# VH-VL binders against Protein BCP1 (BCP1), part 1

Scores and structures below are computed, not measured.

Target 1, 247 residues: Protein BCP1 (BCP1), of Saccharomyces cerevisiae (q06338)
Amino acid sequence: ENEEEQNGEEEIVNIDFDFFGGNPEVDFHALKNLLRQLFGPQESTRIQLSSLADLILGSPTTTIKTDGKESDPYCFLSFVDFKANHLSDYVKYLQKVDMRLSTFFKTMIDSGNKNCALVLSERLINMPPEVVPPLYKITLEDVATALGDDKHYDFYIIVTRKYEVNFDTDDDTDSGKRNKNKDERSKKRVKADEVDYFHEEDRFFEKYAKIHFESEAKKGVISSYMILDHEGLVKSIDELETEISTW
Structure headers, positions and changes below count from the first letter of each chain, unless a header shows other numbers; Kabat numbers aren't used for antibody chains.
ipSAE, averaged over its two directions, is called F for ESMFold2-Fast, E for ESMFold2 and O for OpenDDE. V2 adds 0.75 times the mean of E and O to 0.25 times the DockQ between the complexes of E and O.
[cut] stands for letters that were removed.
The coordinates of atoms that the task and the answers printed are left out; those that the model quotes come from them. Centres of patches stay.

## First folded at step 4 (VH-VL)

Design v1 (from d5 with heavy chain T57I; framework fv_diridavumab)
Fold by ESMFold2-Fast, scan of step 4:
Structure v1 (fold): chain C 247 residues (1-247), chain A 124 residues (1-124), chain B 111 residues (1-111)
Amino acid sequence: as target 1 above (247 residues)
Amino acid sequence: EVQLVESGAEVKKPGSSVKVSCKASGGTFSDYAISWVRQAPGQGPEWMGGIIPIFGITKYAPKFQGRVTITADDFAGTVYMELSSLRSEDTAMYYCARGPEYSSGWYDYYMDVWGKGTTVTVSS
Amino acid sequence: QSVLTQPPSVSAAPGQKVTISCSGSSSNIGNNYVSWYQQLPGTAPKLLIYDNNKRPSGIPDRFSGSKSGTSATLGITGLQTGDEANYYCGTWDSSLSAYVVFGGGTKLTVL
């Protein structure tokens, strides 16, 4: 879907967001759509999205909705247990993405007492970032309940996306002499460091990530993969909450 | 250009513990697995365990499970190996050794850079 | 004892060639890459070969490695007096208690 058009919507609406657990009877198709958004059209064909949506709905998951628990979610966050699902299609996909992930997963299997969660989260582009800290806190409480209180995962695998700010550059090549301002603009638009985040929390996740790597850009969208430990995840959310308090 | 600098020789009594350090000079441990390998006089090398410092994840050989602890200080670039309940047969040269970059994995593991070794003597 | 089997010694004259064998099982050499290490008297081991047949920077092409089934070999041509050392093979054992395993070593004497 056209995310530029969604980003251009500046209408002010007073909306109430409510948090719900994953609902297998209602959420399945909306989760598949959000997953397709997260991975993009090309990578989505490499993942069995229906199986992944089922894993999400069988895991600690929080959704955000505006029209009660029977409506479609605008946002979700899920922590999928790695060891319980290490033979899943999604893990097989991740193992093919990068050797660091396959090595990390082998290490988790060999460890005996260490485990990680596969973190999956996506939201509609116009969702306010103020929902993010409570989203993570509620879902982490559900994780602690599922793992037997006072327990958490040792590591978290975060898959997300970000974008090139000036991807839509006019293809004005081999057309006479370029002035200094056009050359400077063109150079600025093609710089890899001119990227921005769809998800504000990702700036803090990157800061605390033990491992971080990215795909090549595809139509201006970059897939980002991070491994955080529990301390790093908590610090990321705390720093986001602090930043939001200054807004 | 990376060198591994190990701590000095130790003489210990049976039943005590020893802690040996390994520091990277001219590089870092962040992207590498670090192994501890010992060699008793006249014998071949014996792998004790390893750590991936960036994750604090350890793996120990079955012979040493419960007696060896490997830790890392990410800020200092130092890895430690502590061996407890020392016996006379623990008398050996103890080496730290760097594996390939983490992305190469445990299963394709080889040790490209070795420390000079720390002599540990266990005597009554 | 050593998990991987090597001959305890080998001898040759300068300029000759030798091969050192390393025998294992399907859980180690059979399914994993083999490395070789040289240890001069009083020194730490030095990596000679990794990934069965690759040389690190600074290792001359006189040293070569190969693997067939559950066995590996280190080849040394044009022997020099400075090659007199102990040689060890190493690999990962992917059995239930997966960990790094080494051979018992081969003492090369250059007469």
Scores: ipSAE 0.180, ipTM 0.623, lowest interface PAE 5.0, mean pLDDT 84

Design v2 (from d5 with heavy chain T57R; framework fv_diridavumab)
Fold by ESMFold2-Fast, scan of step 4:
Structure v2 (fold): chain C 247 residues (1-247), chain A 124 residues (1-124), chain B 111 residues (1-111)
Amino acid sequence: as target 1 above (247 residues)
Amino acid sequence: EVQLVESGAEVKKPGSSVKVSCKASGGTFSDYAISWVRQAPGQGPEWMGGIIPIFGRTKYAPKFQGRVTITADDFAGTVYMELSSLRSEDTAMYYCARGPEYSSGWYDYYMDVWGKGTTVTVSS
Amino acid sequence: QSVLTQPPSVSAAPGQKVTISCSGSSSNIGNNYVSWYQQLPGTAPKLLIYDNNKRPSGIPDRFSGSKSGTSATLGITGLQTGDEANYYCGTWDSSLSAYVVFGGGTKLTVL
C-alpha cells in the first residue's frame, strides 16, 4: 500500500494554481521567506531582504497561490528595473559577488539606450514546472505595459541555485565526520558527484546565457548567475514549454 | 520565535500505522533540518530520521528504515512522520526537533528547538 | 555498535561540581561534534551544549563541554537542586548510516 504516494500524485495532478500580481498588503513576509530560500541562510545575511521584498512588490511581479488572492504565495517571479534601482542594497550585493556583474552594470549605466532587469524567482520545491511558461509570459506582458508600447529589457540578470545530489547521501559512509571530511578524498564520491537543478527552466537559461558563472558549493548548494538577452530569455521559455508538451 | 506544535496522543493496535504531525508556529521549516526522535518509557532518546525540505531529502536510522516515512508540507509549515507495522516496542513519546539553519548536511546537526512530544501507545 | 556509553547515575551536594562522561568510538565521537541535552522529568530534552563546547543563548556558563579522543565530558559547577535531571550526549555516527546517536543517559541527583 502506497497511500502517501497515491495522495501525492493526486495532489500534484489536481491542485488549482491561480496567478496574481504582487500584493504589498499580503505578500511581504512570504516573499522574504522565498528569498531566504533562494539565497540560502549565509548569503541572506548579506542582503537586506526586507528592502528587496519592497523592490519586488514595487516591480512587475506575478505570484502563484492556491487559496485565493489574500493567501500566501507558493511561487513568485519579479523583474526589477536595474537603472531605476541601481543604488539599491541588492545591486550593491550583486556588484560584490563577481567583477563580471559590476562591469556589466557599469556598462548599463553608461548606456543611454540599454537597460536590464534583475530577475528574481523562487517556488516551493514540489511546484510543477508546468507553471513556469505562463508565469514568465504573464510577467513579461506586465513589463511591456510598464515600459510602454511592447517594450522589453535588453538583458536579464538571473540569480538561481543548484544542489549537489550526492552531498550527504545514504551511501556516503564518511558522512558525519566533519573534521575528517574536510581533507578526505573518496574515489566513489568523485564518481557519484552530480549536480541537479532546483528550477528546471535553468537548463534552458544556461543554454542561451551570454554570461554564466557559479559560486563554490557551500553545504551542497551552488549559487548560479546568468545574463541573457531578450531573445535568449524568450527562446528558453519556448523550449521549456515545448518539452513540457511532450510529457 | 519558533515553537513546534505536535499532534495529539494516539492509541494503535499492533500491525497498524501511525502518522504524527509537527507544525512550525512563528516560522517555517523550509531552511531547517527537522528530526524525529522517540523515547520509550524509562529509556533514552532514539533518532528515527529527518528531512531537509529545501532539498527534498530524507535520512532514516537503520533500525527504522523501511518502516518510517518522513514528509514535509512546505505550504503549511508542517512535517509528518509515519511509522508502519507497529509493535508493542513502538510505545513511546515521539518528538519533532529542529536544527539550526542549514542548507544541507547532517554532520553539523544538533537539535535546538523541540516539540513537547506526542504519546503513541501500541496495545492489543 | 554506535550506542554511546554514559554512567547511569551521578550525585553531589548543592554548590559542588560534577562531570558526566560519554564514551564512543572513532565512527562517532572520535571524528564528530558532540551535543548535550538536559531532560527534566515530564519534559522534552533541552539543548545545553553543541559543537563540543558551545552554549546556546540562555544556558549559564556553569555548564561546559569538552572532548578528547573518543570521549566527551559535560561539566556542571555550582550545582543547584533544579539541575536534577537526566543528561544525554548525542553525536553523528557514520558507521551504521545513522546520523544522530544518543547516549543511554545519566541521572543527576542533587542530595
Scores: ipSAE 0.000, ipTM 0.378, lowest interface PAE 20.8, mean pLDDT 81

Design v5 (from d5 with heavy chain E101D S104M; framework fv_diridavumab)
Fold by ESMFold2-Fast, scan of step 4:
Structure v5 (fold): chain C 247 residues (1-247), chain A 124 residues (1-124), chain B 111 residues (1-111)
Amino acid sequence: as target 1 above (247 residues)
Amino acid sequence: EVQLVESGAEVKKPGSSVKVSCKASGGTFSDYAISWVRQAPGQGPEWMGGIIPIFGTTKYAPKFQGRVTITADDFAGTVYMELSSLRSEDTAMYYCARGPDYSMGWYDYYMDVWGKGTTVTVSS
Amino acid sequence: QSVLTQPPSVSAAPGQKVTISCSGSSSNIGNNYVSWYQQLPGTAPKLLIYDNNKRPSGIPDRFSGSKSGTSATLGITGLQTGDEANYYCGTWDSSLSAYVVFGGGTKLTVL
């Protein structure tokens, strides 16, 4: 019996994760909830989430569950083909986010030889990062099967979120409480605008991104947008796996 | 301050290929689209195609589709234009030219920095 | 033949004003931004005007551009000997085979 393992990996020790393909009969509502989490309450109202969930279920998708294939997923990853779905509501949403995305998409349409995947991934809080490398590897194998032998997308559009470490997320109706929170931040000796990641893989995605831009922070949350090429995506996952192997 | 440096003059036989280079001096191609434009003696400029190096994406004018290939070495380095199956009417000055930020795309495209041009002569 | 039509030549005396027209269609000038280029003998073209009417840094305000419908115009006031050159309009053509197109050019002679 190892006390260190129980203290450090308590949740993992008692959880058995299994990987499944998308299940249209049971996954629809859980995917919508995860998408609402991914985009946040404000941005999710600008996207037809039901349409997007259907799009995911029609695309190479992997879910993670703990209670068999008929249970709700705690995590998903999907690669949605851009060219096949370039008239979708989600693409229209992305085109409104930033000119760089709309320009990139037109470049893909014009090239004839290049294509990209719209990457959609989210997981419940406290999912272990150890599930991420196998999640991407399995889903990329499904992409290769869908596109043909040894084929992959040229580029990947990743949408994610990160947060301001010292942002007060509590509803604060008291000026004294705000002053206390400010004092606590000072004691911690961290910068007021320091940011951190919800998804550990995003540190590596940012490192290899060809294009990376972010929204202005809203209630301490920043939307992050990245375009990676295939080499960059693979390197990101390999580096995450290497880091995890040292844990 | 950014300048485009093109390779030297070429004399080629009909049926051969030519590869012209364009190097950024004091800057990078990673934020820009690069076009190749030719001008035959006594004629106006003719757009051949272009590349957005950061994406490796190319666009070719219909007249040159199948004969022209535009490539980039890296994001801070060199862009190349190779024209195959050369004919006497391919005798021209060949320019590389930088567009604005890649975010403008081709539909808002204009060329603000031009190379000095490379003379290509096709003769028997 | 050029997709965009320009007059082959124009001439005026120093200090005068000239205009150079560029005519196209809805698939090019009608739906896209127009640029103008000056080419002195033996040199590469130089950008004079972009986005229909904007000047790059270093281009004097006596050069101006405008666009109306499927046509664009380059205006040059206070004509100088150094303005003697060929002038080309350029734009994106949005037809099925979308690509950059140039006018046939206008030779400006300063008499």
Scores: ipSAE 0.175, ipTM 0.640, lowest interface PAE 4.9, mean pLDDT 84

Design w11 (from g4 with heavy chain T59R; framework fv_dargistotug)
Fold by ESMFold2-Fast, scan of step 4:
Structure w11 (fold): chain C 247 residues (1-247), chain A 121 residues (1-121), chain B 106 residues (1-106)
Amino acid sequence: as target 1 above (247 residues)
Amino acid sequence: QVQLVQSGSELKKPGASVKVSCKASGYTFTDYAMNWVRQAPGQGLEWMGWINTYTGNPRYAQGFTGRFVFSLDTSVSTAYLQISSLKAEDTAVYYCARVPDYEWLGAFDIWGQGTLVTVSS
Amino acid sequence: DIQLTQSPSFLSASVGDRVTITCRASQGISSYLAWYQQKPGKAPKLLIYAASTLQSGVPSRFSGSGSGTEFTLTISSLQPEDFATYYCQQYNSYPTFGGGTKVEIK
């Protein structure tokens, strides 16, 4: 008796996820789409996304695709060198976002012995979190190749997004009771303002972040900014991999 | 009404400098990138670059680095193109044009009327 | 940079004619192509973006088609106000324009 037959007649399909380096001939516009998703419609108009896509394609970058290296990527991760690109549009954008970032960047520029990467990553919602640990490991190997002597960055600036769980959800109580209890419901929403992660790895990055701050929510989406040291980045990925192994 | 209004025509000698203005109205200036496009007499359109109106950071096309400078005055919703050390081959109509979305559209939906810069001895 | 080649560079047509202009890209640009109309002494006007999406206010006689490397602009029934130079422009990378197609009265 085969236990698999207990599940009935099922069509089994394999999804083939492959890892590739950045491809300037194919990936440019797909990267801009993923960047617009990462930053959201309003913030993305404040960034030269084409210039940022060029920086990504000129930096250690890994993409994930299902139909060979000349197809569109479903996921990317990039480590953009801060010092080499400190006059870039993206860095100027980050300096205007928050004083903590501009202060940190001044510290990095003044330092002769410390280096920092701008971390950019996004994926389509149907991508499994199991791809994340190998994505980071492969890209960090490329960083070591680029920097030489098995070197790594001292710090990593991660920009990501989170969502408000109770924002604009299906509201089954659009009735006379809503109008009558309006004040009480408004208070409950303010008190029960829960936030969740789009990407599972961000929970671990947040845990090990040396600096972490968030924007005000815009249409239920919050921008999250984190600065990790190398040890914190490695621990985050290792803990994510360990948690995935329990699934 | 959304519009871009440029400064008037300029006649300059070789080696001089010129500064062309492009004043925006009817929309939030910093929500749209500003592009510069050149057209020499009897020739086609040539993209020169753009400037991020939020960060103030310019991006120049190859061939327009050095003598060409894009700048902004956000307090008056105005973009500027400055050309230094003018040469006869800089004679052209210079257009400003906005792009509504960096990611998708990339198409120039609103154009200034153009500024003719003539460089002659 | 991406090269755009327009054909023909010049065409002569009569009012009521169907006019087709072709734009060929040196490499794949997906659907990231726009078409512009320019009349003498005037700034260009956006007609079509995303290869086939008509800009608001542009007459329905204008249409665009194509993807990848081959694109066409069609004017189904040429009107007197349509005599102009037409340019394609890609935005799959940093913008480049085609050389233009002048549509002149026959």
Scores: ipSAE 0.187, ipTM 0.665, lowest interface PAE 4.1, mean pLDDT 86

Design w2 (from g4 with heavy chain N57D; framework fv_dargistotug)
Fold by ESMFold2-Fast, scan of step 4:
Order: C-alpha cells, then structure tokens, then sequence
Structure w2 (fold): chain C 247 residues (1-247), chain A 121 residues (1-121), chain B 106 residues (1-106)
C-alpha cells in the first residue's frame, strides 16, 4: 500500500453498512424502539410491541448494522405472513384502524390462493435512502426462499408515517406579527404548508398503491396505510433506485 | 375483449321468481369482485351489494336481503342474481359491474349491458 | 350510509360550453369518488376514479377535482356525444350514488 493509496482511503465515504438476518439474541430491544418510532407514542400503546417484535424475528427480516452481527440494528425490514398470523395482536390492531383493512383481511382469509404480507420497516433518521433498494431486494429473496420455488406474496400492507412541515410566524405585522397563512405561495412548493416523508420510498409506494388512506395529523404526524400488489411494490423500489442513481 | 354479458329481459307476474345471469369474458373471473346495481325506470343508480368471486360470499346492501340472492358458477365465469317473490316495485334494469379484487369497494370499471325485469300483473 | 348530493339536477348547454357538475358528500370520503356517464338505454361508463384520475380511453376534456366532501366534474368543451346523465359514486364505505345530473342540448 503506498502513500497515495492511503490518502485516497481518507475520503469521507467510510460508513460500512452490512445486512444481517434477524438476531433474536440482540435485536429484540432495538426492534421495539424502532417500532415505537414507527407507530408513535399514542398508537404504540394500542399494540403489543413485544409480540410484534417476536413476529418480526420469526419472519423474513433484514437488519442493517455498522458494527457486526452482535450490534444493535439501525434499520429493519420485515415481511410478516398474514394468514399464518391472522390471530395476532397486530392484525387485531389493524382491523380496528379502518374498514378497508378489515374487509381486505376477510377476503384474504376466505381466499384459497391469495395471501398478503404485513410490511414493517423503520430506520434511524440519519440513515441514507441508498440502503433501501438493496434492503427490499435481499428481503424479497428471503421471502422467496421461505415460501419456496421463488414465490412471492400477492399483496403487501405497508404502515408508515409522514409529517406536517410546521412553520412559525416570527415577524410582527400587527403590533409586529406576520401571518404566513395569507401567503399565496404554491402549497406544493412551500414547506410551511406541505406534508413530507420520513421514508423516501413512500413517495413511490403511494404512486403504486391500490388502497391508500391516512389518519388525521396528531402533533404534526400522520399515519399512512397502503396496500400494494407485488408488481407495484417492485416498480416502487425500481423507481426509487433509478432516482437515487441521479443523485 | 373484456366484457360482461347479461341475460335477456324478463316479464314476470307478482310472486314469481327471476334469475339474471352475468357472464364474464376476456379476464380472470376470480380477480375481480362482482357488484349488482339496480335502476328503476326514470330513476338513478342504486347499489344492491357484491359477491366475492373467490369464495362466493355475498354482501347485501340494506334493503336487499331475504328475497335477493347473489351466486356464482366459476366454471363458466358467470354471476347470478335471483329475486324471489317478485313485487311491482322490483321493476328495474339490473346491472352487474366489476371492481378490482384488492379493492372490494371501488369504482366500477366494466358494466354489463343491463337486464330489464318487468313485474306486472 | 354516506349521502351524495349532485347539483344541478338538470342543465341545458350548447356544444362548446364548459359544463361543471358538483357532488357533495355528507361526510369525508377522502378521494374515493368516481364519475359515470350514462346515455339513454345504455349502461353507465366510468369516466373518472379516485376523484381526479381519468379512466383509460376517456377524452381529456373530462376532468375531476376535489377531496373530502366537495367534488367537481368538468367538461371543458361540450361535444354532441356528451349529452347524457352524469352520476358521482363514493366508495369510501358501502357504495352510494348521487341523484344524477342530466345534461341536455340547449
């Protein structure tokens, strides 16, 4: 190794992200914390998170870590089989969220040949979106292995969260106070009036979702629920990967 | 081509029964839920209910239970609506219409041509 | 059940006119609203779903807008083949239809 090679190694691209399967010995507590982040403090009290973490660890799951397989995960993605777990606490929670989910689940249960996966994914806020396409690809390969003969689910139930971009009025116009609510700016371009995504992939999931509905904002956070078919899921990830390649 | 073809018009006396058929072609029958919609002469559209094409499980709107029965014959890609104990107020055009299977409640993208059922003494 | 109110119930228009039809829901239905065109003696034809998405094969002069409780169907330049009755339909719960708007030649 010469001096020029050593100097090239000092360039700031030194974070090693590695992909691992779920590790029941070390991942349980970190998964519960990521699930609390995904659902938020209020909704988390309506879900038995320990049972959900156990479902994740018993399902096709990929984690991302920086310090080897025995360290805490910064990110996870799991595909929980709906039919195998239809009596779980998490499914009971989802059935109470909206009639579209309960109706869809009834159809899946009554079907002889259709099934869906409950998709659960969350990551620390500073994780780069570039990890997302390989995360989905490797986990879908694990699903194919688990189901046998390169099979996949027919549908995917995605639960995620978005946020309202809050914008303070900081100048006075009436006794010095300004009112930005009277601004004529385009809502799509103005951060003060827009909704933004915690997960970049959700922009594409929404584009291909067959069913999409959202909760009312609570403390600026919106819960978002989507059902995609397999083609829609694959197209979403491919388009994200294409967009990332332009960055 | 994708189409839904319904049986021909029926003229019945009060108290009789009628069975309307709706034959699907050009797509996989079990990939789309089948809905029934009624339209009385000169009136608007009224949703009657739907049937799950995988399971044969029907769901009826309020007011369309008892005398109305939805059924299927998946071997010939056909849905049926049977009305028993016909009343004059059942006089209407009956339509079948499909929705995507993952969206059991949805927009009706393909419609049958309609079957006029006239109930007259 | 969710009630849909269409206005107007009837309108007279000429070829080339811009026609606007409104549909009001008794409660929020997000974007789960479709618009249909029905000609005398014919089955309804889907024009728009998800409040604003044009069905494949439908002319671009048809457009939909709105969310929540207030929805609009617009025909930008009315053609002779557009004289028909138009219905809105919600699918946020068990489907219900509006009362219809009959568009007649002036």
Amino acid sequence: as target 1 above (247 residues)
Amino acid sequence: QVQLVQSGSELKKPGASVKVSCKASGYTFTDYAMNWVRQAPGQGLEWMGWINTYTGDPTYAQGFTGRFVFSLDTSVSTAYLQISSLKAEDTAVYYCARVPDYEWLGAFDIWGQGTLVTVSS
Amino acid sequence: DIQLTQSPSFLSASVGDRVTITCRASQGISSYLAWYQQKPGKAPKLLIYAASTLQSGVPSRFSGSGSGTEFTLTISSLQPEDFATYYCQQYNSYPTFGGGTKVEIK
Scores: ipSAE 0.000, ipTM 0.426, lowest interface PAE 13.6, mean pLDDT 83

Design w4 (from g4 with heavy chain L105F; framework fv_dargistotug)
Fold by ESMFold2-Fast, scan of step 4:
Structure w4 (fold): chain C 247 residues (1-247), chain A 121 residues (1-121), chain B 106 residues (1-106)
Amino acid sequence: as target 1 above (247 residues)
Amino acid sequence: QVQLVQSGSELKKPGASVKVSCKASGYTFTDYAMNWVRQAPGQGLEWMGWINTYTGNPTYAQGFTGRFVFSLDTSVSTAYLQISSLKAEDTAVYYCARVPDYEWFGAFDIWGQGTLVTVSS
Amino acid sequence: DIQLTQSPSFLSASVGDRVTITCRASQGISSYLAWYQQKPGKAPKLLIYAASTLQSGVPSRFSGSGSGTEFTLTISSLQPEDFATYYCQQYNSYPTFGGGTKVEIK
């Protein structure tokens, strides 16, 4: 409350971001909070988040922290093997989201030779986009180690979120107040004439997606679902890294 | 009014099966997980597991795998607990209870009135 | 499984008394603890969640405190309708309940 307290509020100037594997002793609740952020309040109740956090901690996973491996993660990325977990609650959830996902999953099971990863990633809003390319590269190296040096996933199922830039409030209208145009401005309304990304990498993922669909907006937030092949995923990350490097 | 209404008391012989129902009203059934809790006569509360009402996927606590089956009928907003090959130690009041929308392991905010299942020869 | 130990198991009290019930966890559970009231022949009723947050409609004489492994439920001035069995429950992992504390009239 004194001047020493106030002067301690610097946000970002000298923060070191370090990469760690998933830590089952520490990361469980932080992962659940990040998953709740990813899916939103309504959709997160339709998923067994504790089971999903366990799947993440049992899969190739990278977290980003600022205070050592025993601290709470600010960011995570995980590649959950589809075939090993095709009876999981999360896969059953995805099958009910859209017929394209259930049809695609059936194709993966029927193929015998092809597999996909369920990609889960979320981070706190103040994380710099510069952490994203190394995050994916490190985690993909862990995937290669897990699958064998000559193997990778054929496809990646990415679930993410976007927002409506001009989402208005549901506040009560001012009755009788004079305005420039009574007919045009007498009511508040939602105007979703522009959409933007929480995750910068999603612009490149959309560019290379083989399948892409979105939910209806709920309180200005849209769920986005994409299926990329391996080449598309790698190109997306490389293009993001190139763009960031020019900044 | 948000409420959970369970089926009536059952008296069964060892080896029989029982199916307890839990009908939800006053809220969107698929937005809240359903939990099952058991209480033997004069004893404390014991968590049995939960079912995801959106996906239908059940999770069972240790000791409740095998003879116990959680299921649901979303068209009538009803969850079911089925117990097969009943034993005397299954005698208990069985409660359904919903969990709020902030975590699956959360506190149980709404409870059914309970169904007494008595297993005796 | 995380074990919860409640003390005392039985308590005799008079109307107007301050009643305290403790719940101890075998492992750290942060603030993921709830308290329930159960009257004979009735389902449990949620009183407190997140260790200290009062459920809507619950009288202000009920309060919860604690974090980690030590938790307390307090009834500041016991009323006739408060004679019941009280249970703590953790939800840091798969849910487990304490053994209960029966509050009886003196």
Scores: ipSAE 0.189, ipTM 0.670, lowest interface PAE 4.4, mean pLDDT 86

Design w7 (from g4 with heavy chain Y54W; framework fv_dargistotug)
Fold by ESMFold2-Fast, scan of step 4:
Structure w7 (fold): chain C 247 residues (1-247), chain A 121 residues (1-121), chain B 106 residues (1-106)
Amino acid sequence: as target 1 above (247 residues)
Amino acid sequence: QVQLVQSGSELKKPGASVKVSCKASGYTFTDYAMNWVRQAPGQGLEWMGWINTWTGNPTYAQGFTGRFVFSLDTSVSTAYLQISSLKAEDTAVYYCARVPDYEWLGAFDIWGQGTLVTVSS
Amino acid sequence: DIQLTQSPSFLSASVGDRVTITCRASQGISSYLAWYQQKPGKAPKLLIYAASTLQSGVPSRFSGSGSGTEFTLTISSLQPEDFATYYCQQYNSYPTFGGGTKVEIK
């Protein structure tokens, strides 16, 4: 055990996070696993994850790895062009999620001069939030290169997830009426007040979102959907970076 | 019992269209993607593409864009393959097949019995 | 696309024989390989997935092994109902099938 403690300390000291572009030879299955984590088991069956992983690998994408280019990514961020992919499976999935998304997408299609990016990002739970600002900055620079000369998207569609703090507390259907009333109040509090973020950046994205809505909880997980303009996205990342600098 | 039942054999002239059905039963239709696989007489198996049963979005393999259309009727748990402007080279048995788990892209656990489409002048 | 090469394309065997079929991938596919049995006039039947995992209801005489680029299907003691064509299939990317191995009675 003491040798294991010493080895653990050495591993912590020697962890190096490196940023890479998407690698189709290595990243495909790891991206699918991260997408399953993002969407959860139920919603993942409603999306062609293999097609979405290919879409990500064909788009401005940054991964974070610890063991070089040929190892599995711990984190990714991708900006998928909406207009180029508006007939994709993922867009059709989003259109079925909520009328606000389908209405917004119609507005983008009807516009000759406005476009948006579909933002996809997920990371392993033990990844430090300090990687997030450089991840966005690098990937946005790749977007500017792809679009040409300091160009950016007008809007960004962010899909993320939150969790209910007390998910493992089931409804007691066998209880007397008084106990059921207490359980009902507890559930109301969880739904209203005891929700937390998997991703720290989402607090800032919500603050600057032009549109924000959430799904009903499924097994204690809530899907969160946000539409930000470019200014809002930049401000969110800048505020996160400022917050991190105080740590 | 989980099963896929396809429509009967078709004999068509070049230039005609055909629509093959694949009816699912014994499971929740929209939880599993439906794949299409072709086998020309005396030849091996060839993957044509798949359709997301929740979104209705088809994805076609490189050789199957244009004349081939995958569609659904979720109210009757049925997937369809339509081939337009039929050519002699389209003569084959067409199979529908599902993936058992979305984690295992393309490992097909349940297959339809196949529909023979013969194109001859 | 990932190319799969099966060998042999044809073999003759007797009941009780050990039969081995090889599948080689043009690039690494980890363990994302399935094996199918197809009898004349019938749909293929899944035997093995993830290179070595037997599908439910498949007899234990069937086994799969390998990883990366070299894979084998083995039938330890061939039975009369095993005379069929066998196909490997990868799913490390969009699916492709091997050319098939026809197992005929000697």
Scores: ipSAE 0.188, ipTM 0.652, lowest interface PAE 4.0, mean pLDDT 86

